# Ledger of designs, part 18: miniprotein binders against Putative (5-formylfuran-3-yl)methyl phosphate synthase

Target 1, 236 residues: Putative (5-formylfuran-3-yl)methyl phosphate synthase, of Methylorubrum extorquens (Methylobacterium dichloromethanicum) (Methylobacterium extorquens) (q8gek8)
Amino acid sequence: MSDIVSISSARPRLLVSVRGPDEALTALRAGADLIDAKDPERGALGALPPETVRAIVAGVGGRAVTSAVAGDGTGREIAAAIATIAATGVDFIKIAVGGADDAALAEAAAQAPGRVIGVLFAEDDVAEDGPARLAAAGFVGAMIDTRGKSGTTLTSLMAAPQLAAFVAGCRTHGLMSGLAGSLGLGDIPVLARLDPDYLGFRGGLCRASDRRQALDGARVAQAVEAMRAGPRADAA
Key: E = the ipSAE of ESMFold2; O = the ipSAE of OpenDDE; V2 = 0.75 times the mean of E and O plus 0.25 times the DockQ between their complexes.

## First folded at step 7 (miniprotein)

Design N18 (from C35 with E43D; at its last look DockQ between E and O 0.58; V2 from the best seeds 0.69)
Fold by ESMFold2-Fast, scan of step 7:
Structure N18 (fold): chain B 236 residues (1-236), chain A 81 residues (1-81)
Amino acid sequence: as target 1 above (236 residues)
Amino acid sequence: SDEDVQYLIELINELMDEAQDLVRSGNPEEATRLIELIQFLIDYADWLAEKGDPELAEKLQEYIDRATEILTELQDALSKQ
């Protein structure tokens, strides 16, 4: 299992959400650091079929860290989904955690120890103790994403102090931190200043900036260059 | 750190220059988005000032005040398009 937090870098890593193995190879060839399996037509945390996730893992072939969404269900539904996605061979599994109590968080993390990342939504109340609670429950990472169809980006939904406090909280408690949510290329130099472990993209790297359109390898390459330029990057 | 604060100031200045060009060229949609990102970075700088050492906070606050003045002028210019 790769641990992106232990990989030394002067910049955040680029996570690209893909809907299948062809897009995974497009992202990988363009230089993406993390390949995330997710169904853009099923909301912010739409799970792909397990067979599609396996195909993505096989196609990547260990050349990048992989993750997949298990969904946003509750109780037995989310536990079964985590186990199903864990069996595909992805490095990390992402689940929604917004309203869960500590017992539910611990049970979810226990389904795939060392592999579960909690997703908090910008549209919901994101408590400052979120990272601490996730770490205590056994999560390895936390990220903020948007639920999706509002037409607003992460920076429009959450204030800079709140995002900065989230990233700092993750670092304090030994979690990987990720920021995502309708991000475009112009958001890279801005959000890189907050020093998260990764930035997550889908729509901003697709044709016509539409998350339901095909991934654009040239835009992925532009994002890679912007990430490599560091916090002073003026690249789009 | 001093270096991190300097990079933040440089980024805000670069985005300000780009926003001024967009306003001047009559691109209100792109200018509005960039102004929002500049405000986000100014808010981040304010947060850093609250947590930083007193001398760094004082210098950063002087910059924030100036950047806020320029951003207000850009918003006023944009509203006249």
Scores: ipSAE 0.337, ipTM 0.724, lowest interface PAE 3.0, mean pLDDT 83
Fold by ESMFold2, look of step 8:
Structure N18 (fold): chain B 236 residues (1-236), chain A 81 residues (1-81)
Amino acid sequence: as target 1 above (236 residues)
Amino acid sequence: SDEDVQYLIELINELMDEAQDLVRSGNPEEATRLIELIQFLIDYADWLAEKGDPELAEKLQEYIDRATEILTELQDALSKQ
């Protein structure tokens, strides 16, 4: 046991958003930790058809953690979407939650207890108490993402203190934390310093860095290698 | 921990060296992006200094001041391209 080299810094997991089972297998084989079902043609948080999500889950076969987008917002339509996506067998369900009051948040989380992740968009005014509110409502995690603008990445939209406070807030309230938003390989060593539970990608890991193009397995593998970089504690 | 702080400092220094090379080689778009990431890390170091004990805060602040000066000089050099 004393021979085990321990890591002294955060090792965020790699989340890769995929549009179908072929891309899911590409991401899985390249080493992705979380495989996220999302439709790149329907905005930043577009849901895939349930049968496509089921195909992704079946293809992954329990070899990685899975998630799927249910939609943007709260209310009856989103509650039904959460229930539908939960029935596909994914581990986690994601919804965007900007503008929702506490009662609406709680109703959404209750549709799939312990499985709902709240997405906050960097372009919105991300409230300092966002993690506390999501945890109180029953969410299992929170992440920051971007709505997608050409050339605009997460670090261009939010300052380090804001992102650091978000991650720390998630930790304080027992939430899984994620950071995403037009990220590229160069963002990995930088954002890993904030110790989020995962970093999320699609466009930067696709051909031509275009989220609508095919996922590139070699780029996914490069991201995996970048996630493994970090300081080591001396075993002495 | 001291190891985490040392890694952050080493990362900032490494990115500074890369940015200097990009400016010298006439790659202003890549240099601009890297400078943005360096500033992000300096801002994070400042946040850590605010949250850390007084000895850590003092050491980080001296480094932050020096790194900020170097980054400013690099930004000035880039703007003359």
Scores: ipSAE 0.729, ipTM 0.892, lowest interface PAE 0.9, mean pLDDT 87
Fold by OpenDDE base, look of step 8:
Structure N18 (fold): chain B 236 residues (1-236), chain A 81 residues (1-81)
Amino acid sequence: as target 1 above (236 residues)
Amino acid sequence: SDEDVQYLIELINELMDEAQDLVRSGNPEEATRLIELIQFLIDYADWLAEKGDPELAEKLQEYIDRATEILTELQDALSKQ
C-alpha cells in the first residue's frame, strides 16, 4: 500500500495569459485555473480591448477564474483603465505598481474593491515591503513578472530568497501570490517549492516557445500535470 | 515542514543526476540551465536553513555543503568541454 503522502500544501495553480477567446478556450480545456486576458504585443501588461476581454469572460463562463491587465499606467489614467476592465466582468484586474505612491495605489485598488492585483517586475528592485504596501492599499494579490520577456526567465533575474520572501510576505498579508516571467515547464517543480498561489505562463506554453505564436493546448496540459505531479515521477 | 525539506532535497538530487547525465552526454546548454536551477534551489535551501530552527539548520547545512561541492564539480566539468 503506497502511502499516498497527501502533500497538504496547496499546489500552485496555473495562470495562462491569452489574447482572445479562442486561446481562452484552449487554455480552459487544457486545465488552466486562471485565464489572464493580455495583449502580448503591447508589453508585459498590454491591455486588450474591453470587447475582447468580455468575449474571453463569456467564453470561460465561470468555469475558471479570469483576470485582465489594465495596463502599465499610473494615477488617474490607470484608475479609469481599471474601471473599464472591471466592467468586463473579469474576476481580477492586474496593474503595474511601478513607482506609484501609497495614495495612487489606494486609488487604484478602490476602483475595483477586492479585485486588483499588483504586478512587480523582476528587472526592477522588488522591495521587501511590497506585499505589505499592496495589502495596505487594498490589493488582493501581488505578482512578479518580467518586463522585457526577451527569454530571460524569472529564476535568472531574481534569487530564490527574494522570491521566497515575496511569497511569504504575500501570505503574511493575506494576498494571493503569483510568479511569472518567461517560465517554461522545467521551472514548475522549482518554483512550486516556493509555494506561490499561481505560476504564470505565456511563451513557454506557445508553439516554438514564442509568446506571439498560438497557445499550445498540449503544453498547457503538460503544465497542469507538472503542477499536479509531486517530485518528478521517475521517468520509468 | 520536514516533508517539504525532504522533497526539496529529492528535487535537487534528481536535477543533479540529470545534470550529470547531460554533461556526460555532451548537452552543455541544457546542463547549464539545470545547473542554474540547482543553484537556485540550493540558495532556497540556505534561506530555509537561516529561517528554520537549529535542528533544521543543521540538517540542511550538511546537505547544502555537499550539494554545493557536487555543483562546483559539475560546473568545472562543463567548463572543460
Scores: ipSAE 0.734, ipTM 0.893, lowest interface PAE 0.6, mean pLDDT 89
ESMFold2 (binder alone), look of step 8: mean pLDDT 82; pTM 0.769

Design N22 (from C35 with K51R; at its last look DockQ between E and O 0.58; V2 from the best seeds 0.71)
Fold by OpenDDE base, look of step 8:
Structure N22 (fold): chain B 236 residues (1-236), chain A 81 residues (1-81)
Amino acid sequence: as target 1 above (236 residues)
Amino acid sequence: SDEDVQYLIELINELMDEAQDLVRSGNPEEATRLIELIQFLIEYADWLAERGDPELAEKLQEYIDRATEILTELQDALSKQ
C-alpha cells in the first residue's frame, strides 16, 4: 500500500465564472471554490446587474466564496461601480486595473477594503511591479485574464517565467493570485505548477467549450478532480 | 521543494510520452497543443533553475537539455506529417 503522500501543497482552487443563479448552483454543486459573477457577453469583466449578483450571492448562501466584476471603468466610474457591487454581499470585487495610476488604484481599493481584486490582461504588458503596486494600493488579490476571449489560452499569450514571476510577486506581497484566460482542463496540471491560489474558468467548462453555452456541471467536477489530482492521473 | 521539482519533471515526461503517441497516431492538432504545454513547462523549469541553489540548478539544467532535445525531435516529427 504505497502511501500516496498527499503533498499538502496548497492546490489551486477552482474559480468558475457564472452569469446567473442557475449556473452558480451548478458550479457550487460540482465543487467550485469561488463563484465569479460576470456577464460573458460584455467582455472579460462584463458586469451583471446588481440584482442578478444578489441572487447569485443568496443562492450560494455562504457555501463558497463569491466574487463579481465591477467592470473596466476608470477613476470615479470604477469607484462607484465597486461600491454598487460591494453592496450585493459578494466577498470580492474584480476590476480591471489597466492604465490606472496609483491614486486611482487606491481610490478603487478603498471602496471595499479587503475585498478588491485587480485584473491584468495577458494581451497587455503585465508589469513586473504589478503585484507590488496593487498591494500598495490596498488590493487583496491580483488576477491575470485574457481580454479577447477568442479561444487563445493564457499559456499562448504569456511565457511561463512571466506567469511564475506574477504568482511569486503576489505571494511576496500577500495577495491572492489568480490565473485565467480561455483555460481548458488540459491547462490545469500545467498552471497548477506555478502554485496560483485560483485557476479561473468559463468557456472550458461550458458545453462545446463555448462561453455562451450553459455551464456543464460534469466539466466543473472534472476540473475539481483535476486540481485535486497530482500529475495527470492516467485515464484508466 | 525537491518534491515539486520531481513532480514537474514527471509531468513533462508524461506529456512528452502522450505527445509522442499523438504524433504516431496522426493527431497533429492535439500533439501541437501538448508540445506548446511542454515548451511552457521547460521554460518554467529554466526559470526555477535560475533561482534555485547550485545543486537544483545543475539537476534541472541536465533535464532541460534532454527535454529540449526530445521536444525538438517531436516538433520535427510533427512537421513531416
Scores: ipSAE 0.767, ipTM 0.904, lowest interface PAE 0.5, mean pLDDT 89
Fold by ESMFold2, look of step 8:
Structure N22 (fold): chain B 236 residues (1-236), chain A 81 residues (1-81)
Amino acid sequence: as target 1 above (236 residues)
Amino acid sequence: SDEDVQYLIELINELMDEAQDLVRSGNPEEATRLIELIQFLIEYADWLAERGDPELAEKLQEYIDRATEILTELQDALSKQ
């Protein structure tokens, strides 16, 4: 078959989750747009030690946007974690918002105004009003991720209308939007049609497609090329 | 936009051609994955049609109906492998 698909000059931004400064450099050199500090060994949204996050930020040196996971939950523990991660110099802080009420969400966002991204898990059924609630609470962005269980991917857990409504809701409420969850290269042209601000990866860009293995720079470069062939990359 | 819808249609067509090739060449696992992605895009097309201009929505729905028939034939072909 001939490839006659019209090429758009716009593309989503590529977010790559890394576990340390060496992988951050690998991702940066391969062309990643956002470098996300996350521990693949600590569940679906594991925080790295602050000193490791600082090393990632220093290694990136302002050449890409940075983010880091602070953890999950609400209350004093997550508030302290957000403050700790904010002090590392990352651009954005990610937290899993779970079943938090509006007051708890606002308290979390206030720890790092304009820098907190809320992570919603596909397995927990994303509420239709999630973007509106996060925006009202003061979040700068929202994303959908998966817990990374074997055999599950974002598109296996959520139908297109649900993902489309999430991205549209983020846009309506001025939130940066992200889609992630065991994505592979083949998902890029498909999910890019929903116009999220970024698509997030780790496992599909690691050796053996295993998120606990080393990040593979050649696979990151392949993802960059796939992003350039697709939609606009207008993420912050 | 209309340009985005046209790109979506072309993407679905490309993936369907690729899936047909995989079925013919005996690659059912990869064909199954592409069929799942095509189904995803058809569902997205339905979502757009519901919210779009009535004339564009009617044309898109006709396309969706034809694409769904092709997809069903691909599923049937795979199930016999």
Scores: ipSAE 0.725, ipTM 0.894, lowest interface PAE 0.9, mean pLDDT 86
Fold by ESMFold2-Fast, scan of step 7:
Structure N22 (fold): chain B 236 residues (1-236), chain A 81 residues (1-81)
Amino acid sequence: as target 1 above (236 residues)
Amino acid sequence: SDEDVQYLIELINELMDEAQDLVRSGNPEEATRLIELIQFLIEYADWLAERGDPELAEKLQEYIDRATEILTELQDALSKQ
């Protein structure tokens, strides 16, 4: 697997959360840029079994960047989970970082140097210094997600200045930035304006817009098209 | 700069047209979502104006004021369904 992976692009990349290798191939064939292994039955950051993550990595076969959720545990629990997920061969590992002090953040990042992305939940207080703290701890990226509440989306929970400041803060501190949280297709042209490195989807690309339903390849293809068509004018 | 402002204005106008259609057709759930996105983009325009040059701020402010009026009318129409 690649030691160094770049997600930087003139447009945001599409990240699709999948529950297994069949959905991973569906997302890959439809044109997803990042394939994220996550169990929708186990809360907002549910880890899939390591064997399932390995199967996803093998099926993708280097044709897309891969990531996997290690979870939202604390202390030794999260350290062990990061090490376990790192061993599957994914490019990046996602962990929840809310409430952690600087020492705990540094210990987590050290489990897989250059590979750990911190997840902040929009429902919690997202501090303005969040990106700076994660960068100082050794994280490679930061993202905002939601706990997946019905009818509650990222743009309903966080004001545009707050999200724009988060993305700008990530850029200032050399972090990849991601935005996710019950996003639908209509959110793409809106959030693309903030110029994150990626937008993350699960429920909005599933049947009935339900994250527990099957991934819909046609919706993934629509998201890919929308990402390509989104506002991409650069500042001269 | 001018192109970026024009694209933002075009997007807001497009979403407003869609929201008006949804309100008229009796689809309040989807109309509510578009109204939230329009509000988000107006707030983003304000944020850009504060960090851009004064000429950019002037161009955006006139549009923001007009867009805010239309958004308020849409919210009022929706609340009466």
Scores: ipSAE 0.405, ipTM 0.756, lowest interface PAE 2.4, mean pLDDT 84
ESMFold2 (binder alone), look of step 8: mean pLDDT 81; pTM 0.763

Design N38 (from C35 with W47Y; at its last fold request DockQ between E and O 0.69; V2 from the best seeds 0.75)
Fold by ESMFold2-Fast, scan of step 7:
Structure N38 (fold): chain B 236 residues (1-236), chain A 81 residues (1-81)
Amino acid sequence: as target 1 above (236 residues)
Amino acid sequence: SDEDVQYLIELINELMDEAQDLVRSGNPEEATRLIELIQFLIEYADYLAEKGDPELAEKLQEYIDRATEILTELQDALSKQ
């Protein structure tokens, strides 16, 4: 049986978004710490079909932590989506949390206790109390991602004090923190300075830096090396 | 820590040197990205100065002022290409 692999020994950790089991194995072999199931053709938080997520989980076989997006919905729809994705065997489930009130956040977290991560978009107002609200609702992590994937990166949309405050807020409230959003290899030593728990990549690790193209194992390996060097990594 | 601040300064200096070379060699797209990252790191240094002790704040502020001047020169040079 598959065990959950501990990722707490490396900071920051590399999360790689994959569209299928072949890419999951490419990322795993290159040394990725987290394998995230996400459909690049269905927006910023595109859910893969549950059977594709199951195939990713089976292929990883407990050798890395896994996550998947549940989709982009509200109320009963998101509750059903969380339950569906939870049944695939992924370790963590990601949902968008922008615009949700505290009751809705608590209801979503309750669908898979100890497993739900909230995603905030850089293009929206990221409230200073975001981490506190997510922690109070029962979330285990929070991350910032970008909604648009047209080359506008996280560091272009949010100032360093805002991102640093977000990471600090997560730490204060016992949440895992993640930063993502059209990141490239050169962003690693910069964002590692903020000491998040993980950095999330898709397009920057794909051929031609295009999130819709195939994941490039050599670029994943370069990201792994840069993560190990931490804030002191040379710019690629 | 003082050591972490020194590593931040070193990283900013390295990126600035690379950005200057890219501006001179006519690689404006890559230069633009490095300039954005340098600006982000300078903003982070300001944040650390605000949160840090007075000695750290003083050291960082002197560096930030100098780095901002160089960044402005790079942005001006790039805008003329």
Scores: ipSAE 0.357, ipTM 0.732, lowest interface PAE 2.7, mean pLDDT 83
Fold by ESMFold2, fold request of step 11:
Formats: sequence, C-alpha cells, structure tokens
Structure N38 (fold): chain B 236 residues (1-236), chain A 81 residues (1-81)
Amino acid sequence: as target 1 above (236 residues)
Amino acid sequence: SDEDVQYLIELINELMDEAQDLVRSGNPEEATRLIELIQFLIEYADYLAEKGDPELAEKLQEYIDRATEILTELQDALSKQ
C-alpha cells in the first residue's frame, strides 16, 4: 500500500502503451515512467499475446514499471486472462470493469492481489462510487479511458468536476489513479492540474498521431518534458 | 495550495493568449482544441472555488468571470471563420 503512494503525486507519471519490445525500448529510452502492453488493433482494451508481453517485460528489465491489458468481462474468461497476464511478470494488470457486481470485482482482483487496475470507460456512466467499489474489491488502482477510435478525447466526454471527483475518490480510497483517452501533448498541463498518479498515451505519441503507426520516441520525450514541467520546475 | 491556484490561472491565461493568436492567424482546428481545454480548466477552477474557503473562492470566482467573458469572445470570433 505505502509503496504505491510514494512521491507520485508531485506530478503525474507518464504511461505509454506499446505493442512490442521495440516500442517498449523506445519509450524506456525516452523516459516513460510506465510501459503498458496493449494491442492498438484489438479495440479499446486489447490484450497482446502473452509471449509478446513477456518480451516487453524482459526488454524493460526492471528499469521501469510495467503493465499489461488482460481485457474485459467477468467470470472465468477474465479470471483466466488475468492469471495468464500475471504470469508474464508485469507489475500491474488492467481490466475493464463495467457491468461487474461487487462479487465479480473481488474475484477478478483476487487473481493477482495488489496488481489489478480497473478501467472505467468515459462513454459509460462512470458512477461516483466507482473508486470506493474498486478499493473494497481489492483493486490497486483505477483509471478512466475512452473507447473512441475517431480521436474523441477524455476531456470532450467528461467535465472537469467529474474527472476531479474521480481522482479525489481514488486518493480517498488509497487507489492509484490514471487518466487516459486519446490524449495529446496539450492535454498534459491541463489534466496534470487534477493531480492523477499517471496520464496514459499511445496515439498522441505515435507518428501522425495515429495509434496504429509506430511510437515516436521524440514525441515520448516531449511528453516526459511536459510531465516534468511545473510551478516548481524553474530552478535550473 | 495557493501556488497551485496561481499556476492554474497562469496556465489559463497562457492558453487564452495562444488561442487568440491561432484564431487571428486562421488556424481554426487548433484554436478549437485550445478553446475546449480552456473551457475545461475554467470548469476546474469553478470546481475549486466551490470547495475553497470563502476568501479564495471569491478571488477565484472573480477571475473565472473574466476568463469566461474572454473565452466567449474567442468562441464568437472562431465561429465567424
């Protein structure tokens, strides 16, 4: 619990979603804080094959925090997916949690205790008690993402008070908090005001701002610089 | 903190200046995106004003009113393009 809360609140950390070990190395070299294994071709929360996730973990070699998407759903299929992804050695496993009752949430979190992050989609009705329910179920974190393929971004789908309440709810209940959803560089100083633990990116850091194109290391480096800028950054 | 609020105000002002330049130079798509971000930040400032102590809330609300007027002018200018 205490390991999760360390210093991350001073400014958001940068999560970069990658599709393989080459992109993981690109993101790591550019300074990304979290390397997230996610398939951009398989919907909003697409899982990569376990062997690809293992290759990403090996390539990162403990030099950054790692996560991987296991998918969505409830019951045996998501439980098996969590177990499969947990076996790859990633630090955190992300799943979509829409539609699950409290028992199903608890069962999912129990597959990898202290390692499961619940993903809520902005297009759904994000309940104000979502963080409380996820914390009670044993999740380590919660994040909001978008299903949009057309560049519909998080801030166009949810108003600032809704996002601020989500982040505050996560903090109140001891959850790591994340915000994602077709974010670009310009979103960083804006969403950083809400003080989430991380901001998540892929498309905005890819060539042509297209998540199906290759990750662009220069754009990742620009995002790192933007994350490190702040009211107390001008001492140098 | 007061430093966080001041940073928020400075950020809003900087984005408004940038959006104004984009509208004047005929970059409506980029200007539209900045205007959306500015609106988001004003909504956040309003949220903080509702949660803050009365003195801070009053100062922040006064700024919010001024920023909202400027944003409305930017949106009107953009709509004529």
Scores: ipSAE 0.760, ipTM 0.907, lowest interface PAE 0.8, mean pLDDT 87
Fold by OpenDDE base, fold request of step 11:
Structure N38 (fold): chain B 236 residues (1-236), chain A 81 residues (1-81)
Amino acid sequence: as target 1 above (236 residues)
Amino acid sequence: SDEDVQYLIELINELMDEAQDLVRSGNPEEATRLIELIQFLIEYADYLAEKGDPELAEKLQEYIDRATEILTELQDALSKQ
């Protein structure tokens, strides 16, 4: 009797954005898979000081994947920032794609080969060829996030077919995929159906759902459990 | 997979039951949020039906039609509060 190894649909992994080494340890202890170094006060891709990013990397100590944002620049302007963040020892560097041409994208990805993730914003027109262009430029991942501070969730800005096509496009082109944008615990079972590699959180895992408040380790643990909850089959 | 589709249907049904309870209990903000998530999942079901084989598409379409009717009733009930 061949054990049909139920190819458990790869559950999405938990990305948690943190602003310091204290929050990084809180997220890690609660079971976060990826620790993302970002300043929530400096916009969607607000960079932390390199010394703070180094402290986060050292605190994690290889026990989870690490990333950091390089700032809001694109193309050649972001190249120096990518190199600076790459030197902190993070696994991945996140940058905005924006209106950069293919040459500018390739130049950006070349600053940290095999480590650059492109971020697309849900408030911008997300082109269907986005994953293909990023893969061709040498990116290793693509994420959708929200630019705005209004608390508007990703699911209110983009339709399910658009997000599904994005995730499928990433998979087709060998990119890691991520979805973020004011996500709460209730968004997890919904967005997990699209089979992204990562779901990204900040505010939804903070006290009072405020991104400016401290990260709540209990809420991070609840997110980890929700990501691990397949269909509620066995609550009989 | 057929399993993934069945799980999607179960999730939509669970959220619809929760939304009905929230409407009855007078929690319009939380009910509105669940209605948005249900609508998102119905749109995803439509996407899967369009990408699926004819047999899967027919099965999903019958469910989507029913789910859309229930969602409309929930929205109407919420608008009257």
Scores: ipSAE 0.769, ipTM 0.906, lowest interface PAE 0.6, mean pLDDT 90
ESMFold2, look of step 8: ipSAE 0.711; ipTM 0.888
ESMFold2 (binder alone), look of step 8: mean pLDDT 81; pTM 0.761
OpenDDE base, look of step 8: ipSAE 0.766; ipTM 0.905
ESMFold2, fold request of step 11: ipSAE 0.728, 0.707; ipTM 0.893, 0.888
ESMFold2 (binder alone), fold request of step 11: mean pLDDT 81, 81, 80; pTM 0.763, 0.759, 0.746
OpenDDE base, fold request of step 11: ipSAE 0.764, 0.755; ipTM 0.902, 0.902

Design N48 (from C35 with K51Y)
Fold by ESMFold2-Fast, scan of step 7:
Structure N48 (fold): chain B 236 residues (1-236), chain A 81 residues (1-81)
Amino acid sequence: as target 1 above (236 residues)
Amino acid sequence: SDEDVQYLIELINELMDEAQDLVRSGNPEEATRLIELIQFLIEYADWLAEYGDPELAEKLQEYIDRATEILTELQDALSKQ
């Protein structure tokens, strides 16, 4: 039922991208709300092998919401990738949606009804009607991420009015909203003010702030604490 | 709510105090990052004043003018390093 895949919007949730079941358990022990299966060696939306995703789902064991990247492919390839990832048992499937027309968006969402999240990249044109179009196509969520991993963060690529409008558009159209993109711990109280459903992290929670390095459980715990404070992290 | 606006104002003020300390202590890279985040939050406050809850707009408009002036002073101080 929908309830088992819903995320409480009372406070922003922490999404942590993991490369395998060991990192998934590290993130869970530290208090992560969403465990996202993503291969950091294969670009911004690198898909892990389906067997690795299954291992992550099994290891999580229903203790957190799970998602996995299906990739950034063409219509034919992405449809097959969505079906493959859907079979692993993850709650949500993430795909890149930039440049797709309405028919292509609807076709992609139809591969896993009620489970597909669209990823828009901050470096590309993020259309004002993006949330409306994704909702009309049957998506359950939308998020913004960055392609580049060279230290340029989401807040340096997109102005606050644009990000605020995106989050508001998602809420208006019944979509879950996420913000990600080379985020650090200091971005949490700032982006929490925009009231997204989740904030997504990888590099900022790894050793040396390097997305290819191992996930650091202590940094995950720091992010959890900052998220727990919510928009009022600065107030006593 | 009035409380939510107050917390936003408090966050901006805290970041401004931190940025001022970093400028004084000679840490321009960290100061630049905080100034960018302060600008982001001021722009967010402006968006809330225009598109958000009308009951909060008057308080936000008054604060935005003062915060923008302080931000300009911080940017000027940073440019002198």
Scores: ipSAE 0.336, ipTM 0.728, lowest interface PAE 3.2, mean pLDDT 84

